# Ledger of designs, part 10: VH-VL binders against Polycystin-1-like protein 3 (PKD1L3)

Target 1, 163 residues: Polycystin-1-like protein 3 (PKD1L3), of Homo sapiens (Human) (q7z443r523to685)
Amino acid sequence: TSLNMSTHQLTITVNVTSLEKSLIVSIDPDSPLLMTLYLGFQYQPNCTHFHLNITLPKDKVWQKDEEYTWVLNPEHLQHGIGTYYITAVLSERQEGAQQTPSLVSVITAVTQCYYWEIHNQTWSSAGCQVGPQSTILRTQCLCNHLTFFASDFFVVPRTVNVE

## First folded at step 23 (VH-VL; from u5 with heavy chain W103F)

Design k3
Fold by OpenDDE, fold request of step 26:
Structure k3 (fold): chain C 163 residues (1-163), chain A 122 residues (1-122), chain B 111 residues (1-111)
Amino acid sequence: as target 1 above (163 residues)
Amino acid sequence: QVQLVQSGGGLVQPGGSLRLSCAASGFTFSRYYMDWVRQAPGKGLEWVSGIYYGGSTYYGDSVKGRFTISRDNAKNTVYLQLNSLRAEDTAMYYCARDYDYVFGSYRPFDSWGQGTLVTVSS
Amino acid sequence: DIQLTQSPSSVSVSVGERVTIDCKSSQSVLWSSKNYLNWYQQKPGQAPQLLIYKASTRESGVPDRFSGSGSGTDFTLTISSLQAEDAAVYYCQQYYSYPYTFGQGTKLEIK
């Protein structure tokens, strides 16, 4: 999904149906943009009312696909199952940002790390966490044990409103 | 106009240290990532180090643990501290402007310093 | 690390002829429809000069005869009609992942 960031902000709506998975939000502009993302549950957040925020691009990345990716782990989604809203706001430091429209690609997905738990004969995510370097392309799994096998990845339907 | 003016470098013995400076002008320095690239005599280009706006630093494997990149936005200057120098570190060192992370045209490495020669020899 | 391999390593071409330099990446440098690959020209005694960024966008001031193409792992720098002043070493570079890496360079000489 591609959006034209011709306005000062956009809102992404995501329905979270599981608190056991991490939400990956990728909001990648065609050209570099400094922006702040605000997370809200059951309301549209803004710079003064939000549960969590992040500034993108990230100041520590190893690959370009990480720069504009926000990884929301279950602890970040502690508000519960339901509709989350993410408002992206362009930085005030951007001189001339409103003069040229910028294309922004938005992708939302859920993922989790799994390993085969021999005792229970089932896939388990116990002791594993989706790492902050996860992206739409790859899942970073941080586990406190040596046995890691796989991860799931699902694109989540979303609604984007441009304001 | 965009300018990167380098200073420092010179001749040093193995195990010695040098500090390279790259003074920027003609653009909003704080908005840009900055990098160092070196070129051994008669050889190709090798990326050495980079620094993000948030202070995160990156290094090539050959210099990791020995070189330190830093920046002073107030002085519009990026630095490269060269420690534990080896003969193989002998090269022309270039500073380069990376991309504008605030609102840019994404033209990384569109401007380079004039280069600073570092010679490590006993 | 992403390795870039250029071909040829050297080439001699007459003025007016078409020149192509290839750059192959060990991993894709494509993300979100952007190829994070640059091409540089370096003349003796000078710093490298950016020619092409994002694989195919010509830097300002660069002559029209220079063009970049390719995507993912395979890239090409093309000089449509070689000029005498184009004698130089050309490098590709990826800036998709750290550490940034360069190709080994292609020395272009004029016959």
Scores: ipSAE 0.838, ipTM 0.922, lowest interface PAE 0.6, mean pLDDT 92
Fold by ESMFold2, last read:
Structure k3 (fold): chain C 163 residues (1-163), chain A 122 residues (1-122), chain B 111 residues (1-111)
Amino acid sequence: as target 1 above (163 residues)
Amino acid sequence: QVQLVQSGGGLVQPGGSLRLSCAASGFTFSRYYMDWVRQAPGKGLEWVSGIYYGGSTYYGDSVKGRFTISRDNAKNTVYLQLNSLRAEDTAMYYCARDYDYVFGSYRPFDSWGQGTLVTVSS
Amino acid sequence: DIQLTQSPSSVSVSVGERVTIDCKSSQSVLWSSKNYLNWYQQKPGQAPQLLIYKASTRESGVPDRFSGSGSGTDFTLTISSLQAEDAAVYYCQQYYSYPYTFGQGTKLEIK
């Protein structure tokens, strides 16, 4: 699951099969590495053509597993069910080249938050969202009531291409 | 050649305020997270505050709400504003270089300032 | 908050002996094959100095008699063949989760 990122970018391909779950994308380098991720639905994005972007490491985090995690909630995936592309573009350090390759670990997963609905005696996802502090290690659930929560978590297939 | 030169500090009464400064040289300041660590007389080290590249700030529980960290990348300087000071804030205050978030190693606090003494006494 | 507990609190040993200092974390500091834990040395009247980062990687210029080991929650700093100049207070520190925290310190004295 470790990939060589010797050039300025790589592309992750993920097939999204549910619009109710959040997509968790972790692209964790072996050493600190500034990068920008671009999201495209059914096309490979770049810095001028994309649906969403994020800069990693995130500026506002509480744990190291959050720094290189992109949480894509259903509203971020509103373009549809199908193939999403994520292009990661690295910042160059002097001359735009590096002899020693940067190793990154890529994991993609889907997750959804549920709460125990006392009235119906069942689990429901209404009023709960996957929060921005979610990672491959844990799901943050933000619910509009103070009841018991749970989440699911499934690692999903992805393809990575280095450019 | 990496240097962190601290200034500010001194004697202050409880409830008073001070501003500590830490001027950096010998490295690309804007690429590094910066932190403050303190040490009360005869005691161990306590992390006080940190500041990220985008301006997000973090505080230890004992100082949250009273201290403010800031940075000025044009002046290569990190600051710590100490407000509502208490006797237990008496300590040597160190600024420290965290790690380089652009291309670095996970090795925070590889360089420290010389320390600035803050004494809170009536 | 992650709490770090060092053992022993102090130790007095002779030059040439081997010393071990333990650091126990209340929560794992391991993520993506990296342990976010450092060791520092502080001599009297001085700022701390980085010895070991990522639990086991020696900082440049640190003598090879210093070594770090452990993973997850249990960590050890070992000083083989102690030198007189090694008298200091040693701290472990985690940088996995905010707030960052230090162990309480271990004072190493030379007999």
Scores: ipSAE 0.713, ipTM 0.865, lowest interface PAE 0.7, mean pLDDT 87
Fold by ESMFold2, last read:
Structure k3 (fold): chain C 163 residues (1-163), chain A 122 residues (1-122), chain B 111 residues (1-111)
Amino acid sequence: as target 1 above (163 residues)
Amino acid sequence: QVQLVQSGGGLVQPGGSLRLSCAASGFTFSRYYMDWVRQAPGKGLEWVSGIYYGGSTYYGDSVKGRFTISRDNAKNTVYLQLNSLRAEDTAMYYCARDYDYVFGSYRPFDSWGQGTLVTVSS
Amino acid sequence: DIQLTQSPSSVSVSVGERVTIDCKSSQSVLWSSKNYLNWYQQKPGQAPQLLIYKASTRESGVPDRFSGSGSGTDFTLTISSLQAEDAAVYYCQQYYSYPYTFGQGTKLEIK
């Protein structure tokens, strides 16, 4: 995972090594800041060329760590194993955009829900999904069965000053 | 200047309904989350409800299922519909401005309405 | 739900003295280097007024004798040199998670 900064844009590069894990992207500014994220597979996306987008902060959240979190499940990542690019377009305030720097914290993680399958005595992900309330602090597991769970994370924190 | 002007209170019997209004001016209303906070006579503050920019709503446990918050960005107004009122709902109701999600600061309740008294009595 | 417990419930002090009011949260309100905790002042017959936001930042127009400190679960409001007009009820409030909650309040009286 890497960060590239340009005027009013921030590019996040994430290598996806599994099509069964979910990608968690947290891009938290120091103060509230409206932004749009664009997802591209093997190219840098923009507002006219992307696979998927989201507007942050999200409208439906229960806790502050959810506001700037994008959960990308395997169906969102079906384009392949490899490099995904996320372009974050930060809202420009014409009155002082160039003179009003802001700190943005970027954390990416991958996670997957597992349960212990008694019959086969192994961990499985069948019937479990990473839910939309997941964050880099916790994984929401939505399963069609009641059993014991586990999840894993790989985290890359970054902080960027936006001018 | 920022102003929040409230209306709609009064005396109501248990089981009755009221609709509270809060008209905003002096700021870009659609950029702000909005909330309601109440205070029973002689008691402390209790958060009642909140509404996000896109219309998602949140409620305190004591009012969930009975109260409905809504907003009309064209009228710069937030509403609280109070249904199935109980004696314990008797309070001064304040609307309050939460924070600006576009270019704001995390400063909820930096501005409050004047308060609207709701009395629920048989 | 995050519960906020203030102490003391009431305090009576003389003008010029230092006063501290504590607020303890049942869960951390810290995320991304920010504490989602405010302090409000409410004088009799008035709506509450914001004093301190993000635990330690004074709202515009608030005298510098008011200060906030703490992080995570433990927070303190300090009035360094009490004035007569500071008699009020003080509330802490968290906005980290819904439902938002207030402390029970601390009544500050002038002796």
Scores: ipSAE 0.656, ipTM 0.832, lowest interface PAE 0.9, mean pLDDT 85
Fold by ESMFold2, look of step 23:
Structure k3 (fold): chain C 163 residues (1-163), chain A 122 residues (1-122), chain B 111 residues (1-111)
Amino acid sequence: as target 1 above (163 residues)
Amino acid sequence: QVQLVQSGGGLVQPGGSLRLSCAASGFTFSRYYMDWVRQAPGKGLEWVSGIYYGGSTYYGDSVKGRFTISRDNAKNTVYLQLNSLRAEDTAMYYCARDYDYVFGSYRPFDSWGQGTLVTVSS
Amino acid sequence: DIQLTQSPSSVSVSVGERVTIDCKSSQSVLWSSKNYLNWYQQKPGQAPQLLIYKASTRESGVPDRFSGSGSGTDFTLTISSLQAEDAAVYYCQQYYSYPYTFGQGTKLEIK
């Protein structure tokens, strides 16, 4: 999915149905584009009213699929189950360059890290967290123990509005 | 009009140090990632190091821990500090412009410096 | 680390002929419909010059006889009608993941 961003801000809405999974937001442009994302719970955020923000591309990445990915862990989604809004805005404008439309691809997904707890014979997430290098291609699991690990991954519905 | 002018090379003994400089002009320097690439005599190209807009640095395996890339946006200059030099570090060192992260195209190394020779020998 | 292997290592062909140089990546360099792979031309005593970026897009000023193709792990540089000035060493290079890496190079000579 591609959307024109050079005309308006983008607002992504996603319904969070679990406080145990991490939300992966990919907003990948077809060409490099410096942007700021703002997170709001049950309201549209802007540059002066938001819960969290991030600047993309990230300054520290090891692969290209990481640079436009925002990992929102359960602690970042502490506001509850419900609708989260993400507003993406250009951090800078440049004359002439704004006449060329910028296309972005938006994918949202949820993921969680698990390990097999031998003593209880069950999957557990205790001591594991989805790491900042996670993308829609892969889940980084950061665990404080070494055992058998797995992760799940689900692409979830989202709504994108251009304003 | 894009120019990358390099300096700082020379002959150095094993274990010695040099600092390479690359002065940029003709573009908005702070918007670009910058990299160093080297080529030993008669050999192929080897990526050495890169630096991102926010100061994150990256290194090739052969130089990690010994080389340090840095930049000074006020002087439009990228540097490569070469420490603990070895004979295998003998090469022509190029600085190169990576891509514009603010509003650009994914086309790194569209402009290269003239090269600076580093020779490690006693 | 992503390793790039070029073939052939060298080739000698006549002016006007078609030349094909392959580059094989140990891992995919494709993300979001973009292949993070470039081709460079290097003549003796000169810095490399960008020829093709994103696998298939020609840099400004590059003659249209140069074309790039392929996706994922397999890439090809084609010169459709060789000119004498095209004698050089050609490198592929990935910028999908750090460390960035180059192929070992392909030396193109005129018969």
Scores: ipSAE 0.695, ipTM 0.859, lowest interface PAE 0.8, mean pLDDT 87

## First folded at step 24 (VH-VL; from j9 with heavy chain S105T)

Design j10
Fold by ESMFold2, fold request of step 26:
Structure j10 (fold): chain C 163 residues (1-163), chain A 122 residues (1-122), chain B 111 residues (1-111)
Amino acid sequence: as target 1 above (163 residues)
Amino acid sequence: QVQLVQSGGGLVQPGGSLRLSCAASGFTFSRYYMDWVRQAPGKGLEWVSGIYYGGSTYYGDSVKGRFTISRDNAKNTVYLQLNSLRAEDTAMYYCARDYDYVFGTYRPFDSWGQGTLVTVSS
Amino acid sequence: DIQLTQSPSSVSVSVGERVTIDCKSSQSVLWSSKNYLNWYQQKPGQAPQLLIYRASTRESGVPDRFSGSGSGTDFTLTISSLQAEDAAVYYCQQYYSYPYTFGQGTKLEIK
């Protein structure tokens, strides 16, 4: 994954290598900051050209680590294996306000829910999904069955200065 | 200046209902989350309910299913509907301003209403 | 739910003394270098007033004798050189996770 930044927006690039894993994107500012994220496959998206978007902070959360987390499941990544671009457009301050650098922490991770399939003695993801309350700290697994579960993570943390 | 002016309340019998109102002024109401906090006589503070910018609502365990928070951004007003009232719901009810989600600071409850007394007794 | 336990429950001290009030959380309230914990002061017959937010940042207009410290699960409100007008009940409150919760309160009285 890689991170590029320009004034009042930033671009995150992620190379997706699996159609079975979910992508967790955390863009956590130091102070509450309204933003819109746009997803594009093999192009840099903007507000008029994108595959998917989200507004952060999310309106429905239970914990502060969920507010600025975007969970992209395999159905959201159906455009293929390859490079995805995420453009984050940050709300701009009112003219004449005290200007200060905005710090945002950007972390991307990949995760997948597994259960132990006793008959085949192997791990499977059938009937399980990564849920919307997942964050870089924890994976919510939503399954239609009760058995032994696990998840995996690969994390690349970054912090950027935006003004 | 920021003002939260509450109304409603009073004496009601068990099983009854009341609606509390909190009218806001002096700030951009639609940018703020809003909450209700109560305090039984001689007791501590208890968070009751909150409402997010997009309309998502949250409730304390003791009131879930009986109380409903709502907001009207056109009237700059947050409401708390109290249903199926019990004696233990007797308290001073405060509305409070949470934080601004657009360009805010994490400092909830920096402004409080004056309080509205609800008394539930036979 | 996150439980907040304050100590002491009450204290009676003289003007000019230093007072500490502890708040212990059943779970960490730290995320992304921020502690989601506030302190409030409530005088009799009044609504609570914000003193300290994010564990250690003093609200505007709060005297510098008030300070907050701690991180994660253990937090302290300190009043240096106590004044008569500081007699009140003090509450800690977490806003990391719903439902939001308050400590049970600490009553501070002047001898």
Scores: ipSAE 0.624, ipTM 0.820, lowest interface PAE 1.0, mean pLDDT 84
Fold by ESMFold2, fold request of step 26:
Structure j10 (fold): chain C 163 residues (1-163), chain A 122 residues (1-122), chain B 111 residues (1-111)
Amino acid sequence: as target 1 above (163 residues)
Amino acid sequence: QVQLVQSGGGLVQPGGSLRLSCAASGFTFSRYYMDWVRQAPGKGLEWVSGIYYGGSTYYGDSVKGRFTISRDNAKNTVYLQLNSLRAEDTAMYYCARDYDYVFGTYRPFDSWGQGTLVTVSS
Amino acid sequence: DIQLTQSPSSVSVSVGERVTIDCKSSQSVLWSSKNYLNWYQQKPGQAPQLLIYRASTRESGVPDRFSGSGSGTDFTLTISSLQAEDAAVYYCQQYYSYPYTFGQGTKLEIK
């Protein structure tokens, strides 16, 4: 996908081609940085006009790779196949404080949980969904049954410098 | 000048309860995660508990279900409630400042309280 | 849970000598080019003090003779020219994954 950057704001565009896969967005800064992400379908969102938002870092995490990860499941992407925009609004340092440029790594991926359906001898997603502890390194699968499961990934990495 | 002033320790019998307090000054308390670390006499350091900016809590395996961390941002204070105390909970308890989640540096435990002794004995 | 193993458990060294302390992690503590590992110094009767954060960055006020190195699972604290005041117990600590854990400690004594 693509990345556009302005003062204390960046926009990520991603083309969603499947309504069954989850979108994983990682915006990992080199130092702790509070940010708010806004989701829009076919328009660039802002703080007053968006479909969905999240504040990062997340309050409930178990590992550092979860802190700046937004998991968007199919129900979050129900607006359709097409271009989604994510605007990340980064917190501004207090005026007059010493400023150091920050490196922000942006990675997007799509993933889906599957299990082996014994009766049909095929992989299925029924009863499974991608959980909130998922990251670009691993997929948490939350299933209402216990069988063999798997997931897939497609990753588009980007890196930006912010101030 | 960052300060973490601890209070609330002492001698308590097994099965008893105690609340430790850690009053913070010299920094914006609500921007920081906060943690407790303990050290049994003659032993190494053991992480006990942590609390995030939004109130999510985390515990070491040895204290889960018995200890509760909390914070009061209006009073700049983090607490550790110690319940169902055992002899092995005897330790020096330190509060420590984790990192600032807004514009911080990944640099936890840059400031420590001086410690509060908890002794669990009959 | 991530286990940290320090070696040696203790060491006795003369002033002016080089000392190395190793810390080995059971799992990588590296994420997004950052190692979530710190080193602390604890003198008798005192709270621990931060020496090194993110594996290799010295805390303000820490003398240049202290340095940290390593990545992923293997880390080293080096004191290049030991001073008498460096007698202490040294701990590594990971903060990549909950629960956070410390190494068992390395006691450094002056001969």
Scores: ipSAE 0.670, ipTM 0.840, lowest interface PAE 0.9, mean pLDDT 85
Fold by ESMFold2, fold request of step 26:
Structure j10 (fold): chain C 163 residues (1-163), chain A 122 residues (1-122), chain B 111 residues (1-111)
Amino acid sequence: as target 1 above (163 residues)
Amino acid sequence: QVQLVQSGGGLVQPGGSLRLSCAASGFTFSRYYMDWVRQAPGKGLEWVSGIYYGGSTYYGDSVKGRFTISRDNAKNTVYLQLNSLRAEDTAMYYCARDYDYVFGTYRPFDSWGQGTLVTVSS
Amino acid sequence: DIQLTQSPSSVSVSVGERVTIDCKSSQSVLWSSKNYLNWYQQKPGQAPQLLIYRASTRESGVPDRFSGSGSGTDFTLTISSLQAEDAAVYYCQQYYSYPYTFGQGTKLEIK
């Protein structure tokens, strides 16, 4: 469950099976850690070769469950169905007399926002997006209309490697 | 070792303004979130404002829109600009060190300034 | 906003007795196995001082007669054998979500 992140980097491997759902990646440390995550499709990314990156903890958050959450929407996953790699890299500093183990909890999930389209009696995602304040605890749905909303949420398998 | 030295404050009329300062030493200031907490005479503690490493600011409901927190990492100083002051803003104002976001501990407010009194009176 | 309610609001207790102070949160402050709740002690004319962080971890230099317990929404500060210097006002505080909030305080007097 929890992995020691006292090494230089950690790689999360997750299989994406849908290009319509958003991927929620939570990499929550037991103590505050500044890190950069890099996304790669079918390759292990690094700081010079990646599709997308993010710095965690996020600067604009309202609750602690948001600080270490990366929301990857379908537009971020347009490279295809398949294996995505996320490399987490800690900032190096000149300080540090003791090495303290940095335990992290990694959870990956997929989610999608829906509304009930009364005329066609079906669920639709048109006009709804998964928002940046989404976490593994809740899905933020940003819709351009005010109707009945729902979301799905599935925790998905992932592999975590420490290098 | 860790010190937070406050300055500013005083007596001001309703609708007036003041700027509070808090100079930090003994730690790497740029790595810490910083906050302001106040205490009205005879009352409890109230969180007022906080500022994140990337510049995002947060405010208590009672001061939102009137107070502005800022920081100058080159001077190791956090500021609180108090505008449109009201009688209920009369309080002792403390600056406090939040936690280190780089490789710290979830342990906010382990160090406090000595406080600065603000009195708002007609 | 998360509201914290402390009980009792005031207590007068003799030296050597056990004291408990409760803090109830309107919403859970637990995330990823961590409770984002602190306890502070404030003596007259002084700034508050940190006693307990993450609900149950004692700050360095705090006597071991002070302990914190609880999780989620219900928290307790315990002083196992009260000393005269423990007379103060005690506050709980959550830092799970903005705005951060404090309990209303508990005044502890020595009788």
Scores: ipSAE 0.685, ipTM 0.856, lowest interface PAE 0.8, mean pLDDT 87
Fold by OpenDDE, fold request of step 26:
Structure j10 (fold): chain C 163 residues (1-163), chain A 122 residues (1-122), chain B 111 residues (1-111)
Amino acid sequence: as target 1 above (163 residues)
Amino acid sequence: QVQLVQSGGGLVQPGGSLRLSCAASGFTFSRYYMDWVRQAPGKGLEWVSGIYYGGSTYYGDSVKGRFTISRDNAKNTVYLQLNSLRAEDTAMYYCARDYDYVFGTYRPFDSWGQGTLVTVSS
Amino acid sequence: DIQLTQSPSSVSVSVGERVTIDCKSSQSVLWSSKNYLNWYQQKPGQAPQLLIYRASTRESGVPDRFSGSGSGTDFTLTISSLQAEDAAVYYCQQYYSYPYTFGQGTKLEIK
């Protein structure tokens, strides 16, 4: 999905149905943009009212697909199951001749790291966390044990409003 | 006009150190990532190091632990500290402007310094 | 690390002729419909000059005879009608992942 960022902000709406999985948000502009993302639960966040925020592009990445990716772990989604809103606000306004609207591609997905727990004969995510370098292309799994086997990945439907 | 002016090269013995400087002008320096690229005599180009806007640094494997990239936004200057120099480090070193992370077209490496020669020889 | 391999390593071509230089990457440098690949021209005693960025966009001031094409892992620099001043070494570069890497270069000589 490509959107025109001619306005100052964009809002992504995501319905979170599980608190056991991480939410991956990719908001990749056609041209570089400095932006701040704000997370809200059951309300549209802004720069003064939000649960969490991040500035993109990330200040440390190893690949370009990481620059505009926000990984929200279960701990970041502690407010509960329901509708989350992510508002992206541009840090700079382009005035004059350089007001070419930037296209932004938005993708949202959920993922988790799993291992086979032999004792209980079940898949478990205990002791594992989706790492901050995860993207829509790859899942980074950080576990406090050596047993890792798999991850799941699902694209989550979203609504995007441009204001 | 965008300009990158380099200094700090020269002849040094193995194990020695040098500090390269690249002074920028004609653009908002703090908005750009900066990189160093080197070229051994008669050889190809090799990326050496890069510095992100937040200060994160990256290095080629051949220089990790020996070279340090840094920047001073107040002076519009990027630096490359070369320690524990080896003969294989002999090269022309170029600083290059990467892309503007705030806004603009993605045009990395659109501007280069004039180069600084580093010669490591006993 | 991403490896870039150029072909040919060297070529001699007459003025007015078409020249193509290929660059192959060991993995894709494509993300979100953008290719993170540059082409450079370097003449003796000079710093490299950017010719093409994002695989196919010509840098300002670069003559129209230069063009870039390709996507993912296969890229091509084309000079539609070679001029005498085009004698140089040409490099491709990926900036998709650290460390950034260059091709080994292609030396273009005028026949």
Scores: ipSAE 0.838, ipTM 0.921, lowest interface PAE 0.6, mean pLDDT 93

